# Designs tried in a protein design chat: VH-VL binders against Rho GTPase-activating protein 7 (ROPGAP7). Part 15

Target 1, 201 residues: Rho GTPase-activating protein 7 (ROPGAP7), of Arabidopsis thaliana (Mouse-ear cress) (q8rwq4r167to367)
Amino acid sequence: LALEDIDGSPSFLEKALQFIEKYGTKIEGILRQSADVEEVERRVQEYEQGKTEFTFDEDPHVVGDCIKHVLRELPSSPVSASCCTALLEAYRIESKEARISSLRSAIAETFPEPNRRLLQRILKMMHTISSHSHENRMNPNAVAACMAPLLLRPLLAGECDLEDDFDGGEDNSAQLLAAANAANNAQAIITVLLEDYGSIF
Short names: E, the ipSAE of ESMFold2; O, the ipSAE of OpenDDE; V2, 0.75 times the mean of E and O plus 0.25 times the DockQ between their complexes.

## First folded at step 6 (VH-VL; framework fv_lecanemab)

Design g12 (from a1 with light chain A96D; at its last look DockQ between E and O 0.49; V2 from the best seeds 0.00; counts 0 for: pae O 6.1 > 2)
Fold by ESMFold2, look of step 7:
Structure g12 (fold): chain C 201 residues (1-201), chain A 123 residues (1-123), chain B 112 residues (1-112)
Amino acid sequence: as target 1 above (201 residues)
Amino acid sequence: EVQLVESGGGLVQPGGSLRLSCSASGFTFSDYGMHWVRQAPGKGLEWVAYISSSGSTIYYGDTVKGRFTISRDNAKNSLFLQMSSLRAEDTAVYYCARGEWFGELYDYYMDVWGQGTTVTVSS
Amino acid sequence: DVVMTQSPLSLPVTPGAPASISCRSSQSLLHDNGYNYLEWYLQKPGQSPKLLIYLGSNRASGVPDRFSGSGSGTDFTLRISRVEAEDVGIYYCMQDLQTPYTFGPGTKLEIK
């Protein structure tokens, strides 16, 4: 129900996604430029109190941060740990054609339908923004950098290791390197999903 | 050699207007966003305004919104700041600065600065 | 708006000694993309400011490796491993995560 309220009407998230698709395409740095965190929280609270619709003159950076706020606050990740593992396995395939096919299959085979719909819906907004990079300067890699950590939370948390780690270390240097690699992998996976959106979905 | 040169500063009375210019050379001006930053005598730096490489996105500092207009002419490698309704508090050295080159991180740091032009607002 | 503070505001140092300058922001500067949108600038006496560090820890072109930036979120540090006479001036941190972009009040580094 992330995209719909109980009565079937569009949720806050869906309304914010629609706003960004309509008004965010020409905004330089959309999804990178942040809004004041207190203003974002105030806007969320205004919606919760009276379900105030977004208006055309609303600051797109506030609305973009509302999307991120909702994604951070979801009780479970948009992509579960097992789904992250499947995406990472598919991504590691070296052949581009095989990698795209494997990513498509992983999404079709391992994602529960609500999670697949949510991921696809958010990627649609991101694809729309990145398709206007000549105007907004947000190419697929830049958009993925801003959004992937919110979509693939288990990967960043270290819950998607493909190989068993029998030599587990609590060395801060090794832990920091593993986190950096996870963030790079998350960004890279989402970048491929954006660049080949039509082939994957 | 990358260079920015400001001009147009001077003495102006409160309520008056002044237009600052910044001439750019040594780089492809139309690839870069540009800033104005000011420094009042004996004080720190205050960011004034930003304009994107195409001119399509503009941001202003709170103290200048509605009174200042940033603009650019990419054909002439020129950046401008039209100042109106000037106040004593606008007395400062005004710097133009080159913003980020487009990249995946989209950062607004200022890597090249001019020497500044002085604006004095007094009666 | 994001309020930036710095400490100390005045920093006398002996040539050759290390120096550290602290910068703190009223809101986190850590973006979801994993980068901190925090810059350091140096304004030498009688000169325009110059970029030293961008994105928290990256040295700008031509900046000596004795300068380093560190920190994350709301707490950042500029470190000079060995202060030289040419390092005298006022050091400013700046956030460019969100508009209006804001500078810290500056730290004046002096020799003695």
Scores: ipSAE 0.513, ipTM 0.807, lowest interface PAE 2.6, mean pLDDT 88
Fold by OpenDDE, look of step 7:
Structure g12 (fold): chain C 201 residues (1-201), chain A 123 residues (1-123), chain B 112 residues (1-112)
Amino acid sequence: as target 1 above (201 residues)
Amino acid sequence: EVQLVESGGGLVQPGGSLRLSCSASGFTFSDYGMHWVRQAPGKGLEWVAYISSSGSTIYYGDTVKGRFTISRDNAKNSLFLQMSSLRAEDTAVYYCARGEWFGELYDYYMDVWGQGTTVTVSS
Amino acid sequence: DVVMTQSPLSLPVTPGAPASISCRSSQSLLHDNGYNYLEWYLQKPGQSPKLLIYLGSNRASGVPDRFSGSGSGTDFTLRISRVEAEDVGIYYCMQDLQTPYTFGPGTKLEIK
């Protein structure tokens, strides 16, 4: 998935990830601050036109949004519904040690190899960014808030069998609440994955 | 008590310059993005400029780009707006407002406002 | 730029009656993180604006329960369940999804 081109060279996504790891760590609000949509589109187009290298003078926020763009445009979620469910179940474990172990197992046992690799690669970048929170003010929770919806798409879409499905009727308010809960769970899961990154991966 | 106090407003001729200040107290100023928002007499609110907590990110409204400069001194808990090439349409009450906090959530924008300072551009 | 609109622009209300203000954006304010970056502000006569609602539906500190925000995407609503005299002022919606931040034109709430 999306980290390598057909010829084995780094993909647009991989190059963008590398750029953010190198130049994004000191940028305040990296991954949080949105760039101009037109600039992002332009940059994507430029890549397609042959500008295949990110240079140091590029706006990190634009490159960050390129990452997000690629993730949104993936035909399938980086994390499948079944994998999201497994992560959610693991996250709900009360014991920290047991939770970490369960998350590790969930990732190892439920994720197809390409998806696992993709998730790990993205989380690596995210972890790198969050480790420099003293400079960029993006702690694990903040980074997770920005990226979790792009990674755990099925969870936000309500495609995961959540036992606590509030049978809330067709009330728009119930749906909104459910969506908010899903988003919170997604963020929480990713936050834990970042906080305990070294123990999980 | 969390407080913002604007100063520096006054009467200025077209083409002139003016520097506004905003003094912050009651919170960790350096943790927050800050905004300038203005309101022309009898009109609505217009966003003017933003500066991030560290000052590394700055944005301007289109009407003030190239003429206004937002800055901050975190050591002095102060926000500034240097205005140049002032126009009659810049006449307004200028508010400083506390923006987002760089913490766990990306949710708070302009939750604290000053009382405003009046700028009048007239010949 | 995101264009914000409001309706109505003038809202006379009887004390104790409910009120509703609509806000629309020219593009979706729903962020990838699942939140709508829409705020409501109230400017009472002779005062500075005050934050009422953030992220579309969250009440700011000290805001009474009679105020509620709803909506998603491009359509948002501020509701006051029981209007009080102290609620008189101009209500603004604002998007902060992207710069430049943009305000709606304002809705003037008055007591009949």
Scores: ipSAE 0.016, ipTM 0.628, lowest interface PAE 6.1, mean pLDDT 91
Fold by ESMFold2-Fast, scan of step 6:
Structure g12 (fold): chain C 201 residues (1-201), chain A 123 residues (1-123), chain B 112 residues (1-112)
Amino acid sequence: as target 1 above (201 residues)
Amino acid sequence: EVQLVESGGGLVQPGGSLRLSCSASGFTFSDYGMHWVRQAPGKGLEWVAYISSSGSTIYYGDTVKGRFTISRDNAKNSLFLQMSSLRAEDTAVYYCARGEWFGELYDYYMDVWGQGTTVTVSS
Amino acid sequence: DVVMTQSPLSLPVTPGAPASISCRSSQSLLHDNGYNYLEWYLQKPGQSPKLLIYLGSNRASGVPDRFSGSGSGTDFTLRISRVEAEDVGIYYCMQDLQTPYTFGPGTKLEIK
């Protein structure tokens, strides 16, 4: 389970998200600044061995990368391929007010409850960080760029059900353009979800 | 004219302490993160420490953790490096450098450097 | 820690000839956001270092078009299309993906 352990207690992910909300808001580059891979792997291992609480003196960048590690290791994306399609379709609406309304509806009507709760919980942490951008220099666009690839994996992988105008072929430039467009769309979608968090959730 | 000027270098005995200063002019100091980078005689560059624009985020190189303290005084446009428990291996020219970061780019590149101040740790 | 290596360490070049310097990192410098956190600096004799390239391939302000950076992940190249006398000095690559930030050992470019 992503947010709760089998006995209903807060999961590793939930505890890491709480740590970032409490201790990460004033850390410049939080969620962008990477920690050493070995330190992250060690901290994840320590959790499995019983060090289940994050203390105030832990490295926020290690904790941030623990969040990314968990999201990367999830058996399925936090947002499924069909849910990514729903978000992308809603995002393509040109009117800002209609776009926000359609994103809200897509999330409420399309997402399985566990996926909706997971996305909302992660976005809450991201929203908290971006709300302190004056201190941490991580505005909504910056936070979205760092996290969107982990949240909307099917969109980046080309698994989205929406029709793709590029067939790729052997042309690497067309493939690179498609990948760049997918990355930009993922970032833009998450940016809207952060900027209008209160209207969407 | 954007300028960084280091001072406070000198000769100090092993185990001693020394405080380096870096004075900034020609730009809004409080908008930028700052670095200390050192270079031992005839050797390459080694990153020492970083402090964010507000002073709330601080990073150190592994060789100096627990011995050096980076700080800043934005009202005085000044950056400091307090060095303690100095070793012969700390002998170097110490540069202060301005860290530039843009939200979308997330890069801490060092676009403005001082001329350096020399620290010699010897008996 | 991320270890940076450079080759060659010494690069004699005739004026007007092209030059290439390789930089390798012990870990990928490609972030999830799609950027490579790799910079190139030049230190001319008796001077402080100067930024040439940031985010792998972007020229810093005032840097001539003859300088270009390329590469991704763990393998990066700095290229000078036509070396000029003023280009002599030591070239350093540096990663700022994760702390501690680390420099390569430097490549000394000299006129032969």
Scores: ipSAE 0.346, ipTM 0.775, lowest interface PAE 4.2, mean pLDDT 88
ESMFold2 (binder alone), look of step 7: mean pLDDT 92; pTM 0.949

Design g15 (from a1 with light chain T99W; at its last look DockQ between E and O 0.09; V2 from the best seeds 0.00; counts 0 for: pae O 10.6 > 2, placed apart)
Fold by OpenDDE, look of step 7:
Structure g15 (fold): chain C 201 residues (1-201), chain A 123 residues (1-123), chain B 112 residues (1-112)
Amino acid sequence: as target 1 above (201 residues)
Amino acid sequence: EVQLVESGGGLVQPGGSLRLSCSASGFTFSDYGMHWVRQAPGKGLEWVAYISSSGSTIYYGDTVKGRFTISRDNAKNSLFLQMSSLRAEDTAVYYCARGEWFGELYDYYMDVWGQGTTVTVSS
Amino acid sequence: DVVMTQSPLSLPVTPGAPASISCRSSQSLLHDNGYNYLEWYLQKPGQSPKLLIYLGSNRASGVPDRFSGSGSGTDFTLRISRVEAEDVGIYYCMQALQWPYTFGPGTKLEIK
């Protein structure tokens, strides 16, 4: 649903992803550097007004932020809480081979088809970007840092049953630490998915 | 074991051509950018060329632009340097080196080097 | 092109003593991502170069703790806390911020 419009045509998101894959690979700091918020809003509005094609002369940072905007505005997380949990459990496996297998299984078994497709599509773009890290200085970890919070919302929101749930003492410090850990885990998971993209997908 | 092995060096006349090869083993070759670096006798290191993991991005040092061509065959785990219009100043040991890693770290370093192959350009 | 310089070019050191090599770049090597794209390589006699330090201060795998990289922007330093005989060779700094990559001229470390 997020990648196709009602008529089956590519959605705003899909078109933006394609643009980034084509024109974003050589852009230093792509997905990291924020564009002007007003420019992003303007571009979204322009799309709604009929400017439905991204041209080569557009600012890749604006288009990148359009992607992020769409992901943030999704009514539900691209990756559900249960899926996040499954990914986290798989990630915690020490053996690389076993981890990859487990991640593959987690994605295949726990993700609804639309969500799986969406995640894979976004990761494909991310993988493409990271594969050109010498040009754009965005390696898998850097790309993950930018995109993981948008993909694994439930994990960052503390909605996943983490065995290591620090008994949330009312202490603000504990909550902050938990949030930081969640963010780190999210980034790490996405990083692994990018590094082993070809083995997982 | 991670290993790079250069070959193809030799004696060539000025204006001649030579093709160097670098064979990679012990790692997923297609996941790494690759470099050529050379060292003239008794001199320092000089970066020569880079090719991205997919081969889509290529850069050359100014001294070799238009004369050298870097390429790779990922199916054969091989890196190549086609040299043409060779000059005496191209005389050097040529090293292939593994570049960026598809890993956790922001890795833009050459962490694996071959033993080098010697190219001598002389009349 | 970014011009790299090193000092000293020759460094005689007594075993067990500390050593320090300076590297300078003609422009800042600090990237917006917060990392300095400077690398240190060691070429021992008759061997291929070996990576010592990447991103200014990170030791490569297998590099002893006695090696450390520091600095930011245009000024960088490689330090050896206690020089050993096996540390003999030529040390090169290299910038990897922009193409073409460029090396310093090298510093030859010798044992007195």
Scores: ipSAE 0.006, ipTM 0.550, lowest interface PAE 10.6, mean pLDDT 90
Fold by ESMFold2, look of step 7:
Structure g15 (fold): chain C 201 residues (1-201), chain A 123 residues (1-123), chain B 112 residues (1-112)
Amino acid sequence: as target 1 above (201 residues)
Amino acid sequence: EVQLVESGGGLVQPGGSLRLSCSASGFTFSDYGMHWVRQAPGKGLEWVAYISSSGSTIYYGDTVKGRFTISRDNAKNSLFLQMSSLRAEDTAVYYCARGEWFGELYDYYMDVWGQGTTVTVSS
Amino acid sequence: DVVMTQSPLSLPVTPGAPASISCRSSQSLLHDNGYNYLEWYLQKPGQSPKLLIYLGSNRASGVPDRFSGSGSGTDFTLRISRVEAEDVGIYYCMQALQWPYTFGPGTKLEIK
């Protein structure tokens, strides 16, 4: 499991999520500000070599990028292509109450349990950060913009089949517009999941 | 009229100290993060320091870390840079700049700059 | 830290001709959110710097249409379609992806 090592102890990802939930809430621009790529790689390496706990004095931007590093390295997307399609279909329902009910049902009924658990765990961290936007200036939409592309990879890759979206594979400007629309949809879906977190999970 | 005015520049010996001030007017100072940026004679721009709107988040450029302290007084609409252990390479025009935050995109850029104040470190 | 470079460092131009300034970063400025955190500033003679372009390609308010930004990742370009006398000054790129923020060395644009 992505959240646990073989022996049942918390994984690197789970420890980084816990760190951000405890120390990241007051950090201006958390999840938006990046750390140096070499520093992130070094910290991952240090963990593998025995530095297995994060301490309070570590740079939260490095830890945040460690979370993103792990998500990028996962062999499969946290949300599969069929699950992305289900979320997109549910998101497009106009009635807010029906949309929330449909999102809840899609997650409960179509997600494999490990993927549901992983998504819910990451969204919990994101919800905690966005609940402290008065200090960190990261509202739900901003947090979603930074994280949604890592969670909904199939949507960004154009693998979700719904009503002809932009058919833009032939030229550079159409391809850029299709990518922007996919990114906007991914952000919007995650924003709704954050704003209605308690009702959906 | 949105305005930033720096003051406190002057001539100082190597190893000396100097305190720069930046006075803000025409906007709600406490809503914005603030920067110091410097420019040595005949050289390019160098970012120096940042302080968040509440004062709780502070960053420094590598060349000034440990020697300079940024601070603010939101009640007086004032930004400060306390400089110590000054070196010849700290000779520059020092600008204060207002950081603009876009909420949902969380972008950041310096939209309003002061006129600058000159610091000369010479023996 | 992210190292920013620019070319050319000096750019003499004939009035009315196009101009192009390149900026390169030592690390990609493309964030996971899809934006490039690259800005362009102009410092006219005797003046403070002013913002021209943000997020790689967006023109700041009041900036003439003859200025445009393009590029992604590590390579960016500022273009001026027709240089005017008022465009003289030093052009800087800057990254806003990670602390500390860093400027390029500047490109001095002059009328020849």
Scores: ipSAE 0.636, ipTM 0.845, lowest interface PAE 1.8, mean pLDDT 89
Fold by ESMFold2-Fast, scan of step 6:
Structure g15 (fold): chain C 201 residues (1-201), chain A 123 residues (1-123), chain B 112 residues (1-112)
Amino acid sequence: as target 1 above (201 residues)
Amino acid sequence: EVQLVESGGGLVQPGGSLRLSCSASGFTFSDYGMHWVRQAPGKGLEWVAYISSSGSTIYYGDTVKGRFTISRDNAKNSLFLQMSSLRAEDTAVYYCARGEWFGELYDYYMDVWGQGTTVTVSS
Amino acid sequence: DVVMTQSPLSLPVTPGAPASISCRSSQSLLHDNGYNYLEWYLQKPGQSPKLLIYLGSNRASGVPDRFSGSGSGTDFTLRISRVEAEDVGIYYCMQALQWPYTFGPGTKLEIK
């Protein structure tokens, strides 16, 4: 019910995504700049109490953090551990053309429909923001850096089962290296999905 | 040489107005966001205002909202702070500072500072 | 607004001795991207402030390696491994996670 309420009307997340697409494109640092935690919590509470529409005078950073709040609070990651593995396998293909084709196939054919719809919807907003980077200073890599940890949580948590991503175990320095590689992979994957959005979706 | 030079400070009576300027040279001014930071005599640093490279995004500290206006003229490599309804508490050295864009991390840390211009609000 | 605090506020040190300054934020400065948006600035007597550290632990260009920043979330430390006379001044931490940006009250480092 991430994108729709029980009655089929747009959810809090869907309305927040629409707001960012309409009012966030010219805001410098949109999706990176944080709003006060208490203001975000108050706005979420106001939605629950019936203030379900975002007006033009809302703070875009508060609305951006509302999106992140929803993603953090989802019972399961937007992209499951197995879906993260599929994306990482496709991303590792050396040929750019084959990589894009494999990412498209992984998303279209292997993702459960609700997960595919959610990922595509969020990436649409992110793509809109990054397409206006000259105005907002948030290019695809910058948007991916801010959002990838929220979208590909299982990859960062080491829940993917690829052997070359395997946590080496006991050595703390090996764990830090593995975590850094996972973060770089998550950002890189999301960056490709944004740069080639039209070819993949 | 990369430098920022502030001007426009002086003595002003409470309730008065003053316009500060900051002249930039040695870099492409239109590529950088700019900050104003102030320091009252014997006190710490207080962040005052920010303006993005294009001028479209502006932020103010709570103490100056509604009284101060930040603006810029990229053709003239100049940053401005229009101060109105001045109070004794606004007495400070005012610095302009360049916000260096650190790639995809959006961290506008202040790597170049002017020498400051003194504003004294007194009867 | 994010409130920044520092301790100690006054730090007398003997030349060559190590020095440590603590900074605390009222809210976590750790972003989802894994970086802490905490900066350190030094204002030497009669001079404008200078950037020392950005993103919690990265030394700015030209800053000696005897300076280091550490910490995460709400607790941060600036360390000077061996204090020199030129290090005298007021040290400020600042958060850059959310607007408005806010400075700590400053720590005055003096030679004993």
Scores: ipSAE 0.339, ipTM 0.776, lowest interface PAE 4.3, mean pLDDT 88
ESMFold2 (binder alone), look of step 7: mean pLDDT 93; pTM 0.949

Design g4 (from a1 with light chain L97I)
Fold by ESMFold2-Fast, scan of step 6:
Structure g4 (fold): chain C 201 residues (1-201), chain A 123 residues (1-123), chain B 112 residues (1-112)
Amino acid sequence: as target 1 above (201 residues)
Amino acid sequence: EVQLVESGGGLVQPGGSLRLSCSASGFTFSDYGMHWVRQAPGKGLEWVAYISSSGSTIYYGDTVKGRFTISRDNAKNSLFLQMSSLRAEDTAVYYCARGEWFGELYDYYMDVWGQGTTVTVSS
Amino acid sequence: DVVMTQSPLSLPVTPGAPASISCRSSQSLLHDNGYNYLEWYLQKPGQSPKLLIYLGSNRASGVPDRFSGSGSGTDFTLRISRVEAEDVGIYYCMQAIQTPYTFGPGTKLEIK
């Protein structure tokens, strides 16, 4: 219920996502440019103290970081380890049309409904931003780079079932290479979900 | 070749106004964000303002917010800084600089700088 | 605002010797996308600043390979493997992770 409060009203996350869709599309570097950590913490605290609406004069970068704050603080990843594995398996299909079809099936068949809705909602905002890249310079790759680590946490933590570590325990250089590959895979998966959003959802 | 040339600097009294210009040549001006950076005599660099390639995104340093206005005219390959309510502390050499953004890298690095124009605020 | 500090503020070096300049930020410059938004600039006497390093460790076009940048998060280093007379000037680090973009106070490199 990350998108709704107990009474069914829009949550902090949903309100922040709506703000970015309405006021963030023309902001260069939206979702990439960071806001001051103290300003983000202050704004989250203000919400808890009753300032529950985002007005047009809010700093879009603060609101963007509020979205990231919520995603980082979720008790469990938006996409579970097994769901990340399903996405990675689908992504590795060489045919573009088969890949898109497999990603659609993986999401429809393996994701719990709340997780599917959360991922779709966040991707909708990200798709809206990347569709205005002429103004904001945030194309699908750029948006995916900024958001993928927050959406596919188990993939970056090495918790996915398909990962093979045949040298398990060599020096740090092998571990750094594995981490870089995981980050690239997460970004690539989210990029496909953004570019083919209408075909997958 | 790629060049930025500042103009409009001079002597102005406290409380006065001054407009700086920066003329760009040798590249497609409308593809680049632009910065103003200043340097007081014998002091370090201070970032002043940024404007995106389209003009839709603008940022200011805290010291100048509310007093300075950055703008651009892409048809004329020109960047401007309108300065009002000038103070002695605004005395500095003002540089314009080209900012670069690359897809997923997105960085405000300033790869081309003008020669600077001197602004002196004194009575 | 992100506060940037540098050490040393004055760096006399013997020609041909290595030199190192440290830069610290009051908060992390490491972005979720994996990049450190830290830049290094050199201002030679009577000249405009020139970009040396971007994204922490990437050498700008035309910058000699004797210059290198390293570090992550809040601690960064600019290294010159063999200092030459033309390297004299003031070196500034700058953070580009958030506005307002802020420079360090500068390190003046001089030949002994």
Scores: ipSAE 0.238, ipTM 0.742, lowest interface PAE 4.8, mean pLDDT 88

Design g6 (from a1 with light chain L30Y)
Fold by ESMFold2-Fast, scan of step 6:
Structure g6 (fold): chain C 201 residues (1-201), chain A 123 residues (1-123), chain B 112 residues (1-112)
Amino acid sequence: as target 1 above (201 residues)
Amino acid sequence: EVQLVESGGGLVQPGGSLRLSCSASGFTFSDYGMHWVRQAPGKGLEWVAYISSSGSTIYYGDTVKGRFTISRDNAKNSLFLQMSSLRAEDTAVYYCARGEWFGELYDYYMDVWGQGTTVTVSS
Amino acid sequence: DVVMTQSPLSLPVTPGAPASISCRSSQSLYHDNGYNYLEWYLQKPGQSPKLLIYLGSNRASGVPDRFSGSGSGTDFTLRISRVEAEDVGIYYCMQALQTPYTFGPGTKLEIK
């Protein structure tokens, strides 16, 4: 799975997440600010050549982009299309208390265990970053904006649309509106999961 | 049984060099970060150096940085400390210690220690 | 660098009595992953150091339950509920949050 290599050792992703938790909390714009693409590609290449550990003096923005690279390249989204639908249905509940309870239930009852563990692990790192927003300027909404497209890929791709989220006719205006609504929903869902992390996980 | 055995200590003159070795047995050496810790006669513990399980991450204490080099040979289950430009204040018992299992955050704890090897820097 | 201090530096204890050792760090050792990167070690006379407590409050394998660690941030305590003769030695706290890793000066526990 994404957090462990075939031999059971911690994956590149797990090591990068630990690095950000330890060294990224005071870095302004962490997870939002992009590193030089060439430096990110170099660091991924170094991992493949045997440099599997992150040192304390690495650029946190490069490590953050390594996390995004891994998530983008995963064969399957951390959250499947059906799980995105479950999260979206729970999120649409009007009552804040019922919404949080329904999100907790959706995650516990519908997510395959590997997907639940992966999502929880990534959210733990994101929660750690957003808990230091006074130092890094990345509140839950800002962190969610950066990470939601990588976590809820099927929602952004239109693979988990409910009947009232999509106008079936080919109309560029309606398609653009649907895409904007999906992006807003993904960000909002992840924001709630971060703000109420302790109640949901 | 899990064991670490240091060797290579001895008497050396100021400005000299010495190489310490630590032999590991009873566990998968390549899964663990390793430390060197020293203790001067009648004094407390001082952390000297760390090397990660793969060898790619290395840290040194301020007093030895630029003079000591930590390295490992996972195929031989061995840890090394190459000491150069030795000073009287480097006189100590040098311990190797097993660090974090590679699944933990860096430098989690030192749960297995060797018996130590004595280095004396004197004319 | 993170400076570690301990008190008392000398601790004479009556057998069977409780004992407490304080450790203070110049910077917070609390990480937002929920852990305090503080460890306690015991060095008995003529022996190598032995790990007692890691991550602030977790007892190492084989360590008797009369030993406990507590505290968070900059203030930590090692407590022995009932001191035994075998507990004599020098106790060190150590921070593992950032390099260079640093030990406290040690507290010598001796029997009255």
Scores: ipSAE 0.000, ipTM 0.450, lowest interface PAE 16.6, mean pLDDT 85

